# VH-VL binders against Probable molybdopterin adenylyltransferase (moaB), part 10

Target 1, 163 residues: Probable molybdopterin adenylyltransferase (moaB), of Methanocaldococcus jannaschii (q57631)
Amino acid sequence: MHKRIKNIKYAVVTVSDSRYNDLIKGKEVDDKSGKLLKKELNAKVYTIIPDNKNMIKGIVEHIVEFFDVDCIVFTGGTGIAERDVTVEALKEIIEKELDGFKIIFQKLSYEEVGFSAMLSRAMAGIYKGKIIYALPGSVNACRTALKIIKEETGHILGHLREG

## First folded at step 18 (VH-VL)

Design y5 (from w3 with light chain N54T)
Fold by OpenDDE, look of step 18:
Structure y5 (fold): chain C 163 residues (1-163), chain A 122 residues (1-122), chain B 108 residues (1-108)
Amino acid sequence: as target 1 above (163 residues)
Amino acid sequence: QVQLVQSGAEVKKPGASVKVSCKASGYKFTYYYMEWAKQAPGQGLEWIGEINPESGDTRYNQKFQGRVTMTRDTSISTAYMELSRLRSDDTAVYYCARYKDFGDYEGWFDPWGQGTLVTVSS
Amino acid sequence: QIVLTQSPGTLSLSPGERATLSCRASEDVRSYYLHWYQQKPGQAPRLWIYGASTRATGIPDRFSGSGSGTDFTLTISRLEPEDFATYYCQQYGSSPLTFGQGTKLEIK
């Protein structure tokens, strides 16, 4: 069994047209989920972007190129509306999907909210040796996902680097 | 049963301060933001602000900025809203409410406290 | 801030009739951030519909919510006596959070 990587470095990216619009207008930005993730993961990088596929992919490349992080966590844009493109965007670049994450997350979500859990999506995958998570925008969803992220991310990184 | 129970009605003079309490039960108090709203007699609802019970961080409506202070006591699952320099137009029913979200849906209140009438008169 | 304008201000109808309540936003509001509340005299507001179209727990199916962009609607297919109250829409798509001024549904 591979050794768990400790002291994981995280980046957090909120995907939200509404919060981004407030940001560029100079309004107070209420990003509850992003703030939670930033705090809980002690993220080195934190930013907000709109629901745009190119910007989602672009921010991944930017973070990978310019920042020393092991994991990027997205929150928002995982619904079934046309503007929800986080999952679709990441699927275009992910080299290897971690199917187990969305299965486990969906199970936990189902236990909390029932069949409505189908209205939101989550995913995880590997890109250029980094772990990427896509989470729903709600604080509760992120809190649920944090349980998995905090427990397994170091283990996954161990496999990536020693395997 | 999720429930928010607020403190009783208050009568204050102009210039005074009032502190309304909201005791939560039936859920993990620190996991949900607590919201506050104002409803003047015969009028609609107005957002006052919110507090993160876990961190104590607050966000206020600019209209109330400088006069409102929100706090919480996690040991008794109670949130507080204090309004200072009271004036006649502060006369209203004040509500606490739990912030809720789900998936990518965000920003509704459920449940609400029963409300606290604050009357400001000379 | 986003201004929510509800219409009509007062709606007078009889039990059994259909009620249509409008909520118009000054800017686009994503459906995920538009919600409805019911309030009866002397009582606190109660969540009625969230995300523009999802009924809260225990809300009868005669209630429905719809809309997108700047126009949202709450519909009651067949009014019951207990449905007469004031209804408020609320948005959280942009800071600060705002409410509509409410529509009073009264018995004719």
Scores: ipSAE 0.877, ipTM 0.943, lowest interface PAE 0.6, mean pLDDT 96
Fold by OpenDDE, fold request of step 21:
Structure y5 (fold): chain C 163 residues (1-163), chain A 122 residues (1-122), chain B 108 residues (1-108)
Amino acid sequence: as target 1 above (163 residues)
Amino acid sequence: QVQLVQSGAEVKKPGASVKVSCKASGYKFTYYYMEWAKQAPGQGLEWIGEINPESGDTRYNQKFQGRVTMTRDTSISTAYMELSRLRSDDTAVYYCARYKDFGDYEGWFDPWGQGTLVTVSS
Amino acid sequence: QIVLTQSPGTLSLSPGERATLSCRASEDVRSYYLHWYQQKPGQAPRLWIYGASTRATGIPDRFSGSGSGTDFTLTISRLEPEDFATYYCQQYGSSPLTFGQGTKLEIK
């Protein structure tokens, strides 16, 4: 019914204190999930930030203001630890949450790892006409999410733009 | 069943090169990084490096940089580690291991290959 | 690099006793990135605990992992004969990946 948007422009942001610390120390950074997402989505923007709510929200605003992207994909900081604040940060700015993504992702994750899937979270939502995803930090989780992202992001964008 | 089967023991002279193979089965080879570790006799474990079987991209421990080369053949789900300019302190058991993660948990090895003993002796 | 120091180097105990193994990191390591392995002589290491506190598949519940920051612990509530081996901790919190030097759990 709605047109699927093609040639989607992506930004990828890794949220990780450990990887950010390596980055600012000038060390080699091992960001497997971010690297995978960047490659698979052919992202025009890629960066690493720490597990900080303000920085997470700030990078969204910055990307929205200065870059022509349709979708921002976060990876990392979705666990249940105190420092895992990616989901909480994004919920503060998301205008409309796409609950279906979380449900589908958790189901797929459960099929792969069982009950331990409850230890990680994911979400999707809309902010200023752009789609934002929050994914776990693992490569495996990102691969699972990519199946959904690649298939439905264009559809969702088309729906948003047509109203 | 997920398995990693490594090549047999090697005996080399100083200055020579050795290439250890690791054949994977029971899972999609290209979806998991392959890790390599060194264990000298009576010593602990040391990380050598890793390879992304999908892209062929590698990352090495700086200690081994310049002497180690990791490759893979996706057609036979096999990873290779080559160590050149061998010296006596390279004598060790070398392991390949599959990189694992889930959720926000990252960076453990499971399973491991059975190990390959490399002896460097004049 | 992050240095993992395990203690004690050797732990001599009898079956039925409680074992406590320590792994101390030179820098903070999130629990997500701290793992334990068991290794017996002539065998490859085997994943034992991942994420500081989650037992790998098939690992008995007498094993438990705990800790945060720089201090991590592997505990065996009641030692069985098959538990005597060398245990290694490993971190993935910072490059390069590193292992502890190991704790050898031997029969007294």
Scores: ipSAE 0.911, ipTM 0.953, lowest interface PAE 0.5, mean pLDDT 96
Fold by OpenDDE, fold request of step 21:
Structure y5 (fold): chain C 163 residues (1-163), chain A 122 residues (1-122), chain B 108 residues (1-108)
Amino acid sequence: as target 1 above (163 residues)
Amino acid sequence: QVQLVQSGAEVKKPGASVKVSCKASGYKFTYYYMEWAKQAPGQGLEWIGEINPESGDTRYNQKFQGRVTMTRDTSISTAYMELSRLRSDDTAVYYCARYKDFGDYEGWFDPWGQGTLVTVSS
Amino acid sequence: QIVLTQSPGTLSLSPGERATLSCRASEDVRSYYLHWYQQKPGQAPRLWIYGASTRATGIPDRFSGSGSGTDFTLTISRLEPEDFATYYCQQYGSSPLTFGQGTKLEIK
């Protein structure tokens, strides 16, 4: 189970009430993290949704049903505020959590910002043979995560498809 | 140490153009958006726009749209803001500032340049 | 655009006193996107608090930020002479980015 999948197909979803509100108002949307992820991952799908559990789960189902992607990357809604529900939403559908991602990401974050890293969360898991990541909303956090995603996603997919 | 150093004061006539530079040091220039703000004498701060130094993509306050142009030279870690068709009310101190974020916290400026006074007078 | 209204415009206090500065937003702003700066005459603004309540590096613990929704507050528990300056709030919740008009904290 050492094969690495190449040419990984990504979807990127920004979770943000503020950005979604701008979107539906027809305003210019400043989604720095989402745009970064879209570009860096050459994502086939990109969208913005609000901090809503049902919409988060719904977009996963929609993407899985209608798009041929291997990985879905969420950014935003990972804090500890009441509206931060990205992690909670995804945990309701994830079949197998990849605990290693959270641990590694949090460690890297801690090295960068110290104890404040506790205020932001991240996770990864498997759903219907696809990898789902949940990242914080900051560009910096996404850059950190991209190091892991770009290096290991293909390896993980290889294991999923061979096992 | 992270530092932003701006060009010196400018005196311009109405209708002219001014180009302010902001040289960054102490960090990866292309990894952080560069923001620009205006502060008229005795007044508050006003956001002008921003540039992604990596891509060159810009976003401007509509108030300045059509008169402002932000550029960068990555080889020397320098951002530029050019304001054209200058008017008297363009007299102000102009600041560059580094965009910062963390976790889900987003959109503050740190550090700031020392500012560039632009005086527009006939 | 989101308008940030700071109050009072000028606050005159003496060293040792408690200062309370208000920043009210015309729309809800998540705490993640509300920040404070300090500016002294002839100097550039300096980040003071980010995310409504997190002190920037080197900022004394006599400074605190709080609030949510449309109402945010910067508090100085016990004023020091060096604290007299103008304070600005700033939001990044909606485009365009905006600042409050500032509160000038002056010595009485």
Scores: ipSAE 0.908, ipTM 0.952, lowest interface PAE 0.5, mean pLDDT 96
Fold by ESMFold2, fold request of step 21:
Structure y5 (fold): chain C 163 residues (1-163), chain A 122 residues (1-122), chain B 108 residues (1-108)
Amino acid sequence: as target 1 above (163 residues)
Amino acid sequence: QVQLVQSGAEVKKPGASVKVSCKASGYKFTYYYMEWAKQAPGQGLEWIGEINPESGDTRYNQKFQGRVTMTRDTSISTAYMELSRLRSDDTAVYYCARYKDFGDYEGWFDPWGQGTLVTVSS
Amino acid sequence: QIVLTQSPGTLSLSPGERATLSCRASEDVRSYYLHWYQQKPGQAPRLWIYGASTRATGIPDRFSGSGSGTDFTLTISRLEPEDFATYYCQQYGSSPLTFGQGTKLEIK
């Protein structure tokens, strides 16, 4: 087992057409899940982007190039509707998928809500030495994921850097 | 079980203030935003605002901005809504409700408190 | 802000009939953010359907929700006496969140 990395630096990205539209129109933005993640992870970077594959891939490249973070956490756009493109966009760039995250997240969700957990998609993967998480847009989903992220991210980073 | 219990009916004069309480039980009070809504007699529902019980952060409908203050006391799992400079069109039932979401579905209210009638008389 | 217009304002029907209640949004609202409540006189609203089509716990199968974009529908396939109430739709798609004005479903 590798040593656990401490003082993990996070970026948080909310993916939501509706929240992005509110932002551009000068309205107050109601981003409960993004604010939760920002606070609980002490995020160095926090931003809101629309449900757009090119924007999702572009923000990953931008953060990796210009910000000192170990991990990017997306919230929103992970459903099965045509407009939900976060998982699909990230699958186009992920080098290795961390299937264990998805399985554990679904197990915890199933224990809470039963079969309705099938409507909730989460993923994690590796890109250029960083961990990328993609979470549903609800506070509920983000609280579930935070249990996993806080416990295991330092361990995973240890494996990436010792290998 | 999950329950929201509000304070009793109030009768107020124009220009006064009212403070409605909402005591939560049966769930982790700090995990869920508390919402407040207004229903005038025989009318529909109107969102007033919300509070994050963990941080104390609030958001208000601009219609009520400047007249509403929402607070909470986490030690007794109680949220409060205070409405000032009361006028006759503030006569209504005021509800608290717990914000709910799951997966990518967001923004419904469950459960609701029983309601608090505030009457603003001449 | 997004205006939700419910129609009809009052729907007078008999038990056993099918009821169709409409909610039209002034702007696109994702079904994820469109919800329905039932309210009887003197009572608090009760969650009925969330996410346009998912019944809340304990809600009978005769209730179904559908729609997307700007047009949403609550359908009761076969009215029972307990179903006569006012129904509200609500959106969370844009700040501030708003409710429709309600449809009163009353016994004819």
Scores: ipSAE 0.830, ipTM 0.926, lowest interface PAE 0.8, mean pLDDT 93

Design y5 (from w3 with light chain N54T)
Fold by ESMFold2, fold request of step 21:
Structure y5 (fold): chain C 163 residues (1-163), chain A 122 residues (1-122), chain B 108 residues (1-108)
Amino acid sequence: as target 1 above (163 residues)
Amino acid sequence: QVQLVQSGAEVKKPGASVKVSCKASGYKFTYYYMEWAKQAPGQGLEWIGEINPESGDTRYNQKFQGRVTMTRDTSISTAYMELSRLRSDDTAVYYCARYKDFGDYEGWFDPWGQGTLVTVSS
Amino acid sequence: QIVLTQSPGTLSLSPGERATLSCRASEDVRSYYLHWYQQKPGQAPRLWIYGASTRATGIPDRFSGSGSGTDFTLTISRLEPEDFATYYCQQYGSSPLTFGQGTKLEIK
């Protein structure tokens, strides 16, 4: 049995060309999923970036290097369209994938919406001692993922830090 | 089974206020934003604003800012929209609708309430 | 804000014909954020297609949606009498969300 890490420090990153465009134009930004995650995880870092592989990998490295967080949660850009690159970008840097997260997320999604769950992709992995989650951009997906994240992140961190 | 049931039609004088209710059933009321839209007779649809029933936080279309107030009562799964300082061009059917999203798809409305006709007298 | 321009404003056709309804956005809108509704007189709008191309539950397969970028289309392959209604597109790609002005599909 491993110590459960408490007081977990989170970063939240919304990946969306659409929301980023509103942001840089100084418009009101409607980021429902990012705001939900920020509130529910008491995130120390919250930012919005475009659907760009280099920006996704770059923000991971920047946060890992310069911020005291245990976990980074991405929302958005996980679909199957050409512009959806979050999962693909993170797979280029993840050291170990947490396959169980994807399986449990899909099971919960299927129970809610049936076959439409096929349109929803999620993943989790380990990078430099941190947990990285990638979630779809919807509030629905983030609520489903939060059930898992809140319950298991501390246990996973405990395993990672086993001396 | 999922339903939104709105309050009945209203006739108001210019300068008055109207408060439309929208009672939700068949789903977890606090999990979904509630949206409001206006449809003037023979015209299209215009977004008014939304409320997060969990927090009570609101966002309003700039066109309605200062005249619209959205509230909710989570104990009876009911959202409210109040429009003040009514004018003749506020004559319209007002709809509530549940915000929906799934996966990376965001921002459609399903279901809609049946609509509330508000008529502003001359 | 993003303006959605639907064309034509009114489309007069007979049952059995093919209908093509257009929705043009003033700026790029991802298909994830482009949706269609059907509305009959005296009724609330009903979700018809979400994400540009995914039919809502119970919508017949004669309805199809397509498009990306700024140009989106709703196609009805063979019109049935119950299909005559007004159709609206809606975007969630930029705040504030907006609707098109509608295309009224009426029997000729």
Scores: ipSAE 0.842, ipTM 0.930, lowest interface PAE 0.8, mean pLDDT 94
Fold by ESMFold2, look of step 19:
Structure y5 (fold): chain C 163 residues (1-163), chain A 122 residues (1-122), chain B 108 residues (1-108)
Amino acid sequence: as target 1 above (163 residues)
Amino acid sequence: QVQLVQSGAEVKKPGASVKVSCKASGYKFTYYYMEWAKQAPGQGLEWIGEINPESGDTRYNQKFQGRVTMTRDTSISTAYMELSRLRSDDTAVYYCARYKDFGDYEGWFDPWGQGTLVTVSS
Amino acid sequence: QIVLTQSPGTLSLSPGERATLSCRASEDVRSYYLHWYQQKPGQAPRLWIYGASTRATGIPDRFSGSGSGTDFTLTISRLEPEDFATYYCQQYGSSPLTFGQGTKLEIK
């Protein structure tokens, strides 16, 4: 690994009907995972959107067009319930999936909680030279993913840019 | 062995303040929010607020806003909840509890401290 | 804020019977954010079920949780003497988080 990109610029997007509803009602928003990601990645963009496929795809296009970021990190909406659409929405737009991220995330989760790790659907992919991560909505899951993201994102970006 | 051990019972006069401590052991203290709840005699549970032990950031139930202050000392893995201008309806057992989540499941409390009885009497 | 109403307030049953405890939310709560606690007299609450239906570690399989939307249920298929306690539901779906008022399960 000889060409790691440094000074990576992140956007963080929380996907949650619950947090979005609190936000539009003018209530205090309790977004523990989003705040953790924003702080740990020094995110340049931070926003909350509802569990909606078109909003998820739209925010990716908006960030890619109007913001100078290398990586977008989603948290929330990755479960198996009908209302969980983050992974499905992102699969409709990503150009290449980074299956290794999912495998490593699941291994780390298994070491922590055993077979319950099967309930998680984290993923990563490439879109227009950017890396997109989709993480479960818990602080626990985001801490696990940060271990991977902080260590490998610069390396992956280096490979993307070697043309 | 994850454990939360609270300070002992207190008797206070109206208008005074009380500071309850909660000592954590068996886990990374800074990785989990600490929650506080009130249970008046013979009553149910009411959320007071929480602190992020890493940053010190707090969030309080509006009912307690202005009278509650939560702090922590990360060097001894201890959280504190101070309630000021005590009145008779503050008589209750006060619990600390660790915030827990996993995957997309969020917002339960595990474990709880043993509770601290605060009695406010004239 | 979301109000959780538990029913009945007190449930008196004998060992061996089935107990059904209800928790009704004033607005929709995802099952991910709905949890149950047991509290025995003189003790702190203990996590019993999280995410509406997942038993915490060490909780007997006679306990089951179910429900979605505004209606959630805790069921004990065959009541044992040690199940005497008060049970609380709790939501994290909207700020501030809230607890139900409890159902006291009495044996005998």
Scores: ipSAE 0.829, ipTM 0.924, lowest interface PAE 0.9, mean pLDDT 93
Fold by OpenDDE, look of step 19:
Structure y5 (fold): chain C 163 residues (1-163), chain A 122 residues (1-122), chain B 108 residues (1-108)
Amino acid sequence: as target 1 above (163 residues)
Amino acid sequence: QVQLVQSGAEVKKPGASVKVSCKASGYKFTYYYMEWAKQAPGQGLEWIGEINPESGDTRYNQKFQGRVTMTRDTSISTAYMELSRLRSDDTAVYYCARYKDFGDYEGWFDPWGQGTLVTVSS
Amino acid sequence: QIVLTQSPGTLSLSPGERATLSCRASEDVRSYYLHWYQQKPGQAPRLWIYGASTRATGIPDRFSGSGSGTDFTLTISRLEPEDFATYYCQQYGSSPLTFGQGTKLEIK
């Protein structure tokens, strides 16, 4: 087996029109899922962006260029509404999708909430040697995903770095 | 079964403080934000604030800032709301409620405590 | 803050009739963040519909929620005696969290 990378550096990005609108209005922002991820992953980078494909892709490029992180975790915008474009945006840039993540995540979600799990999506992939996750906006969804992220991200990175 | 059980009715004088408790059961207490709401007699619902039971972080309605303090005791899965400098218009039923979300849906309360009547009178 | 205005304030109907309750937001609210509660006198509110259109567990199918943007509706297709109560809408799309003032559904 490949060596697991320790001391993983994370970036967290919340995708939410509502939270972003509050942010740019100078209002108090209630980002429960983003805060959870930031804390649990001890993220070096944290920000909020709206449900915009270009901004989602743009923030990825920006983080990759200017920050030394190994993994970028998105939360929000994974539903089935028109404004939910996180997954679609990331699919446009992801070089290699980690299909296993969404399968495992969906399974775990199904065990928790049943068929309603279909209303929420998740994905993971590789971009420029970085791991990118897209998670639903709910705190519980993020908590479920954190189990996988914390356990396997280092292993995945080991594979990436060893070729 | 998920339940929130609140402390009993309180009668207070103006200027006093009241501390209402909300004991949670049937779920992992630290995994869900606890919300608090006010309902004056014959009136609607008003959001007071919330607490993250895991971290203890709070967020309050500006209307109550400076007078409200939310705390929790994780060892007994109990949340507390203290309101100080009580006045007559603080007379109301106060509810605790569990914050819920799912997928990208966010911000509803389920379940609610049974409510605690706080009466402020001279 | 987002102000939710419910109408009518009081709705007087008879069992068997159709009830339509409105909740208007002062600005756009995504359906993901709009919810409804039922409250009977002397009782705590109870979640009724979440995400504008999803019935909570145990809620009869005669209840339905719809709407988007600034206009949301709770509909009861055929009123039962136990449906007479006050209904509140609530949003969490923008801080602070706010409730509508409620619609009292009373028996005629």
Scores: ipSAE 0.868, ipTM 0.940, lowest interface PAE 0.6, mean pLDDT 96
Fold by ESMFold2, fold request of step 21:
Structure y5 (fold): chain C 163 residues (1-163), chain A 122 residues (1-122), chain B 108 residues (1-108)
Amino acid sequence: as target 1 above (163 residues)
Amino acid sequence: QVQLVQSGAEVKKPGASVKVSCKASGYKFTYYYMEWAKQAPGQGLEWIGEINPESGDTRYNQKFQGRVTMTRDTSISTAYMELSRLRSDDTAVYYCARYKDFGDYEGWFDPWGQGTLVTVSS
Amino acid sequence: QIVLTQSPGTLSLSPGERATLSCRASEDVRSYYLHWYQQKPGQAPRLWIYGASTRATGIPDRFSGSGSGTDFTLTISRLEPEDFATYYCQQYGSSPLTFGQGTKLEIK
């Protein structure tokens, strides 16, 4: 038997050189995707970091060690450009990839842009009993991913905690 | 299919206020930020601000802060922009436009409303 | 804020010629956040290219966008009569978002 975990605790991390640069310059930060995720997931942790592998891996380690969250959701830095390092950084630390998330996300994205969905790189994985999601930086991509995340995260956590 | 229809032209005196409406159809009004831009006669485009129709939250270009108020009525899929304490350099065409993004691409406008001419004359 | 400088201000060419319109940003702008619009007199702007290089739906393939960093280009390989208009670039890379001043493409 498996139990569906309820009351899931989330951290949200926006990965964007652009948004981070506005932040450190003291400007108003326009983080539409991060704000959407924070609100919809009632995130306990929210932060913005630059497109840097060490920062991405470091924030995962920090959150896992010091915060009571079940799941970390990244938005941004998932493209194919050299500056896009979120997927690459997370692949260096995740223990198991959840391929089903990527497949379902990309199928839903195909409804929006057809073959251009190939440019979208979404990922989910397991690290130290937590679920890590990596999403593109748009509000559109985050709305698509939220359909999956809200429906299945508790179920996945239930399976993780059976063993 | 997707359409933004703005209210008609306005003529105002300096010091007055104007409220421009933008009615959306053909899409889920609350899913997309509504943007507003100004184009003075013979000149380029300037961003005024935006509203999230779902929450009502707004962001304004600092240049317009204190004189602009954006609101919406989700029951009729309509956004509004009010500009107060009008002066002669507010004479312009004002556009609403739907914010769009997809994947990692962000921040373009599609479609635009037809524009509302506001004339401020003494 | 990021200033987008378009050059030339006015480009006078004949139908059949190749047009090159430039947009230079005062700071680095990722191509993800750089967009182009066409505007004809008395009309609203229309989305033309988004993400520096992706044509909006229904835009003819004679239009292409390119560039990265601070330098972006809109190219029309062979001008048609309907292509004579003003073109604006726009950035979303830093708040507030801004438009270039426009390049007017007119018949010589």
Scores: ipSAE 0.840, ipTM 0.929, lowest interface PAE 0.8, mean pLDDT 93

